# Ledger of designs, part 4: VH-VL binders against q3z8v0

Target 1, 182 residues: q3z8v0
Amino acid sequence: MAPKLLLHGCCAHCTAYSFKYWQEQGFAVSVYWYNPNIHPFMEHQSRLEAMRKLSAEMGFELITEPSYHMAEYFKNVSANVDGRCRICFDMRLGQTAAYAAGHGYEYFSSSLFISPHQKHQDAVCSAEALAKETGVRFAYADLRKRYSDSRHITKPLDLYRQQYCGCVYSEYERFGKPNSPA
Key: E = the ipSAE of ESMFold2; O = the ipSAE of OpenDDE; V2 = 0.75 times the mean of E and O plus 0.25 times the DockQ between their complexes.

## First folded at step 5 (VH-VL)

Design t4 (framework fv_burosumab)
Fold by ESMFold2-Fast, scan of step 5:
Structure t4 (fold): chain C 182 residues (1-182), chain A 120 residues (1-120), chain B 106 residues (1-106)
Amino acid sequence: as target 1 above (182 residues)
Amino acid sequence: QVQLVQSGAEVKKPGASVKVSCKASGYTFTSYEMHWVRQAPGQGLEWMGIISPSGGSTSNAQKFQGRVTMTRDTSTSTVYMELSSLRSEDTAVYYCARDRGYSYGDFDYWGQGTMVTVSS
Amino acid sequence: AIQLTQSPSSLSASVGDRVTITCRASQGISRYLVWYQQKPGKAPKLLIYKASSLESGVPSRFSGSGSGTDFTLTISSLQPEDFATYYCQQFNSYPTFGPGTKVDIK
């Protein structure tokens, strides 16, 4: 019987290869959607719709949190915007590990570990601490070298494409650029 | 400050190969995908392909399948584009261009271009 | 492959003129379209991304609009440095470019 792994999906484009990788490693994989760091709500919905289309195409189970916890995100981040990425990882990976513990998953992981745009080491440290605290095992692989492979899977599917990491701070950092002239 | 600096002009005979380099600076090299685009004299722009500097994975336009090879060297923050079996129709300026991230086609910075001339 | 057409292929204008360039896609591309400016002997420069968003450092006289298959680049008051060739490019699929519109002085 294959061990059960709950894979946190941060977006369809990162999830495609991450799912394939863990399935090929011999796991029974379900994908978990919990991304309160994606703003505004319409952006969150566009990315979730892309994930639903990927789920249909690849045949994986997609588990979605029914509530959009944007207020919780801002409560946790507003006092320490410079440290927000670690807080964000702790929220998303924490919820994933807790769901895994409550629903019979032996392992958890995340599509965050494929993205070249994430603070990789902070995400690893967050996951390792949560594995110790919850007793669920953290399945780690550095998939950053497979990011183009994940994109290769999703490009023909014509899915919604995000233009920034997720939060309003990342949108401003990408498009606002503090040095923009008048 | 972001800069992409390409290798100098090349003159090649038909049937030869050419390898163009693009050295990146002013940002984290492995965090942004790099594209190659060419432009024949007096003509428009033509996309050739994309490479991920972090993993080395590539995707090339169908027209160049079998003739183009893209590689990178993380230690020197350099991407390379090699085009083989050159014909006179390959005479063009070749550009590297940085993907803005998450866009997969929004090119925010370009190299200065490398003129490749294929003649007898 | 998604094909892009531009009209006009060339135009002549005077400083202070309002210039409009159109780009049409062979199929729907939502808002995944970019506009570039290219001057002779130089690399292209990004002007507008995601159909209507002005790139940092680009003068506000440039604007973009459209969605789906029909897109427009507008220069509200043409300056001497704006005489160039303008290209649209889609990224809804693998990137393809329009053939370009050359803006010449009258």
Scores: ipSAE 0.013, ipTM 0.550, lowest interface PAE 8.3, mean pLDDT 88

## First folded at step 16 (VH-VL; framework fv_indenebart)

Design u4 (at its last look DockQ between E and O 0.04; V2 from the best seeds 0.00; counts 0 for: pae E 15.5 > 2, off the site)
Fold by ESMFold2, look of step 16:
Structure u4 (fold): chain C 182 residues (1-182), chain A 121 residues (1-121), chain B 115 residues (1-115)
Amino acid sequence: as target 1 above (182 residues)
Amino acid sequence: EVQLLESGGGLVQPGGSLRLSCAASGFTFSRYEMSWVRQAPGKGLEWVSSISSSGYTIYYADSVKGRFTISRDNSKNTLYLQMNSLRAEDTAVYYCARDRAFWSGYDFDYWGQGTTVTVSS
Amino acid sequence: QAVLTQPASLSASPGASASLTCTLRSGINVGTYRIYWYQQKPGSPPQYLLRYKSDSDKQQGSGVPSRFSGSKDASANAGILLISGLQSEDEADYYCMIWYSDAYVFGGGTKLTVL
């Protein structure tokens, strides 16, 4: 039996190739949706619907529990908005690793590692620490050079296209001037 | 290769109207903010207007607010500038410029060749 | 009371360096702004050169030689474009720009002559 891997899906566009990659590495892959960082609620629902469509097209299991509850995000981020990205990774990857530990997954990973827009090393450090804490193994591959392959898969599907990372802070940074970060 | 091609310039009397177009190619137009920048003869650069990738956010220079309207048609990869109530001081070469992107972009990293607007009576 | 002030002209010899300044008016702190630089040759549209906010927040334009660099002089409240090893093709107009008060604002431009 193939070892089970729980793949955190940050969005459909990052997940398409990431799922295919880990499946081709011999894992039985399920995709885990936990993204309390996406606001407002209707933006979250639009991105989740895109992921559901991708799941139907690619035939992967999509796990959507627990349900969206954005208050959890703000409780953890509000005191340190400038440092929020590590907290955000800890929340999403932490829930993924905990679910994996409780449901018989030997490995976890994330579609975050294909994204050219994420703080890659912060996400790696978060996942490594969580692997030690939970005893679930972290499966790592740097897939940033394969982002165009993921877009090749998703473009024909006409999925909802996000215009910012996910949180209202990132929306302001993208569209509000001059508060844009590096 | 990124290309921006402006059109619609010409000679017009004060109080008249013109519509400028900018045809974009070689990049995913719908992911980029777009801007108009003008340059009067022998003068420096002056920003005119900017529009976000979705068209949601629009900015105008004070000198054109209420007279000019920026718009875009992402299905046609085209940026527009409707110029009404034209004045002599609007005489300039008008450049279409690519602004920042959804992923990552640089402000005004590509410019068109410009189209000339002359307002005289 | 212009937001950005640039000297109108500057001359320098081939092989020398030119230091182009972009001074923000009092009350606007250069340290908090990302400063963009553009080159414009006669008969051509402007070209993006580089941007600079700090040594950890800067970017060189595509194909722009490393002899072009950005910095700031906090005591003069100014952004600086340094062009070292001047070549005749560097003769051009140079503009600085910032995003300020919901607008892009350009400096008046500096005409660099390489003699």
Scores: ipSAE 0.005, ipTM 0.467, lowest interface PAE 15.5, mean pLDDT 88
Fold by OpenDDE, look of step 16:
Structure u4 (fold): chain C 182 residues (1-182), chain A 121 residues (1-121), chain B 115 residues (1-115)
Amino acid sequence: as target 1 above (182 residues)
Amino acid sequence: EVQLLESGGGLVQPGGSLRLSCAASGFTFSRYEMSWVRQAPGKGLEWVSSISSSGYTIYYADSVKGRFTISRDNSKNTLYLQMNSLRAEDTAVYYCARDRAFWSGYDFDYWGQGTTVTVSS
Amino acid sequence: QAVLTQPASLSASPGASASLTCTLRSGINVGTYRIYWYQQKPGSPPQYLLRYKSDSDKQQGSGVPSRFSGSKDASANAGILLISGLQSEDEADYYCMIWYSDAYVFGGGTKLTVL
């Protein structure tokens, strides 16, 4: 039997190839949605809807965490906004690893590792630490060179496309006034 | 056959430095976390440091933080431990141990024969 | 108090069973942690034996006899290494280990003598 891998999905466009990759590596892959970093809530829902459409198209199991945990996210990042990304990774990957551990998954990974727009090293550090903490194995692959391939998969599906990382801070960085403090 | 071969041990004065190496063979080195574990004469095992396969994540025992530096060169299948500001209590056999891989179920499943570090005036 | 405490020594007869304990410090729940066990014979490096978190989360080292098994005693807050059918070759030092607070922590080790 194929080993079970829980793949954290940050968005549909990142998840498409990531799922395909790990499936091709011989894993039984389920996708886990937990993104307390995505704001506002309607943005979160738009991206989740995109993920649901992808799930239907590609035929993978999508597991959604019932809790949004927006308040917890802000509680964690408010004291260190500059360090918010690592905190974000710890929350998202932490929840993924914890879920994996509790539901019989041998491995966990994330679609974060395909995005060229993410702090890749920080995400890896987070995942590696969490692997030791939870005992769940971290499956790592640098898929950044395959980012365009993932978008190519999702292109015909007419899925919602995000314009910023997800958090309100990233939104401000994307659309706010230059040289203005957050 | 998995092999780990430590080298670089020797006699050094307090405050001195040594660089240990661990040559790995018989497995895909770059896929495994690696660790150093030491054992003082007649004493138990003490974890020293660990480094992830990518090298991105590093852990140190409190007793060696700020003095020791773990690193790896995956192109050379070699693990290193730079030891600075050595103390008498650092005297021990230092073992290189293969840690975990994401597909394996073992931690410290292979050990080298060790290299002896003696810190003495 | 040490995170992991092991008896300094234990003796048992050939053919008997030996239970080696690894007691976790108060406040640290043994049920939460995966405990690793290692065997070290004189003049040799340690050898991985097994790891045990629960009956559904345990693994035996390659080539390690089935007479070596791991368990836990919740009441004692301890990990247990059980060696059944003791043989003379089992005489060695045994160490337990856990990952705790971003560090590997070893017990003090138990010297097992086979009489």
Scores: ipSAE 0.045, ipTM 0.684, lowest interface PAE 3.2, mean pLDDT 92
ESMFold2 (binder alone), look of step 16: mean pLDDT 93; pTM 0.945

Design u5 (at its last look DockQ between E and O 0.05; V2 from the best seeds 0.00; counts 0 for: pae O 11.9 > 2, placed apart)
Fold by OpenDDE, look of step 16:
Structure u5 (fold): chain C 182 residues (1-182), chain A 121 residues (1-121), chain B 115 residues (1-115)
Amino acid sequence: as target 1 above (182 residues)
Amino acid sequence: EVQLLESGGGLVQPGGSLRLSCAASGFTFSKYEMSWVRQAPGKGLEWVSSISYSGYTTYYADSVKGRFTISRDNSKNTLYLQMNSLRAEDTAVYYCARDRGFWSGYDFDYWGQGTTVTVSS
Amino acid sequence: QAVLTQPASLSASPGASASLTCTLRSGINVGTYRIYWYQQKPGSPPQYLLRYKSDSDKQQGSGVPSRFSGSKDASANAGILLISGLQSEDEADYYCMIWYSDAYVFGGGTKLTVL
């Protein structure tokens, strides 16, 4: 029987190839949606809708965390805005690993590892630490070279495409005035 | 009620083999990792081995690596420990434990009564 | 050097508080690890008590009295099990445990005597 892997999905466009990859590696893959970092809520919902469409298209099980945890995110990040990404990874991957541990998954991973726009090493460190903490195996693959392939998969599906990382700080960094502090 | 019942312990000579079993009931066996922990007479607890949900991944203490094999049959709700090349220092009570039940708030939250393994000439 | 070190024995009076320490080896930061505590009485298997990583990440075992609590001493690089209002039935061996380097590691255990 194929080992079960819980794949954290940050967005549909990153998840597509990530899912395919781990499936081809011989895993039984389910996708887990937990992204308290995505703001505002309507952006979160738009991206979730995209993920649902992808799930239907590719035929993977999508598990959505019922709690948004927006308040908790800001509580954690407000003390260290510059370090927000690591905190973000710890929350998202932490929840993923915890869910995995409680529901019979032997491995966990994330679509974050396909994005060239993410602090890749920080995410890896977060996942490794969480693996040690939870005892769930961390499945790692550097899929950054396959980022375009993932987008190619989703292109025909006409899914919502995000314009920023997800958090309100990243939105400001993308669209805000230059040299104006957040 | 969660129950874990070990069996298979006994007296064996050095170099011999023994197979322990742990019958689980009262919970969904396949949703939990399982572990073996042993305790030598008058000594502390020592982790021996753990096995993942499906049995795909196994973990071993250095002291038993290459000699012991943990396995499980989820269809029978049973955990196993095959012990080969037994040594005197393997003499202990061997406990079966349910582990890593994080959603229930426990790790090694249930233990069996143990089965005694004695390795002696 | 052992990954986890516990005092061999500790004595305290009924009604008093007992603080059991679990010291991590140098180079291993106690703040990083969730520490699990177990109680074992003579002739019985161990029983899960609680786990503690931080005040925001702790869990109490089912049926475990509230007088059992976990904490950490960063300066000592140690996990702490605090037993307040000691009862005679608290006399037992207590073990700490962590997950480290793909293995469960137990401390040597502390024998708590209630005088």
Scores: ipSAE 0.000, ipTM 0.550, lowest interface PAE 11.9, mean pLDDT 92
Fold by ESMFold2, look of step 16:
Structure u5 (fold): chain C 182 residues (1-182), chain A 121 residues (1-121), chain B 115 residues (1-115)
Amino acid sequence: as target 1 above (182 residues)
Amino acid sequence: EVQLLESGGGLVQPGGSLRLSCAASGFTFSKYEMSWVRQAPGKGLEWVSSISYSGYTTYYADSVKGRFTISRDNSKNTLYLQMNSLRAEDTAVYYCARDRGFWSGYDFDYWGQGTTVTVSS
Amino acid sequence: QAVLTQPASLSASPGASASLTCTLRSGINVGTYRIYWYQQKPGSPPQYLLRYKSDSDKQQGSGVPSRFSGSKDASANAGILLISGLQSEDEADYYCMIWYSDAYVFGGGTKLTVL
């Protein structure tokens, strides 16, 4: 039997090629949705709906964490907003690795590693540490040069397109205006 | 056929420095974690350091932290150990060992022949 | 207390079985760890023998005879390397190893003598 890989799906646009890549490498791939970093709730639901449409189109199994876990995200992040991205990766990839360990997946990875907009090195460091801790193997490929291929898959599907990384801190960083002096 | 060949060992004085290399062949080096393990004369095995396949994560035994630096060059299939502030207690045979990989292999499933480091005045 | 403890030596007769133990420190449960075993003959590097966590999570090293097997004794909090049908070439040092607290930890090794 093909080895089982649990692929954390950060968004549909990153997942499309990532799923194809790992399937072509000979894995039986399931996609895992756990993204407590996406705010507000309706933005989370819009991105999840896009992922569900991609799952139907590409035929992959989509596993969703039943709870949103927004309160846990803010509890873990609020004391260190400047360092939040590593904490965010630890939460998302940690849950993915834990699910993999408990459900017969020998490997895990993430669609984060195709994204040109993520702190790639921090995500790799997080995943490598979690693999050692859990005993689930981390399957790594730097797919950032293939992001346009992923968009070619998703563009014809007219999926919801996100405008910021996911968290309200990243939304403010992209769109916020400084307060003007009086 | 997996092969690991260590080099760079020799005689050094206490406080000196030495850089070990391990040339790897017969496997996709960039898909495996790598480790250094040492053995003092007449003694057991002691793990020294490990590095993830990407090089982003490193681990060190307490006895070498702050003095030794593990690194790798995946384009040259080579593992390194920079050893600074050497002490007599660092005298050992230093083995390069292949750690676990993506799809196959297990922790320290292949070992090199070792290179000898002697720290003596 | 050392994380892994092995007896310094063990003797057994040809054709008999040898049971080499690797005891984990109090407070570390053997049931949750993958125990790796290595053989080292004089003047040679170590050789990987096998890994054991459970009967459903174990692996024999390539070319390692089936008379080498791993198990655990939960009441003793120990991993076990069993060598059946002992042969003269089995005379060697044997090390156990685990990943614990961001470090690889070896036992002190057991010298097996075949009389």
Scores: ipSAE 0.006, ipTM 0.562, lowest interface PAE 11.6, mean pLDDT 89
ESMFold2 (binder alone), look of step 16: mean pLDDT 93; pTM 0.945

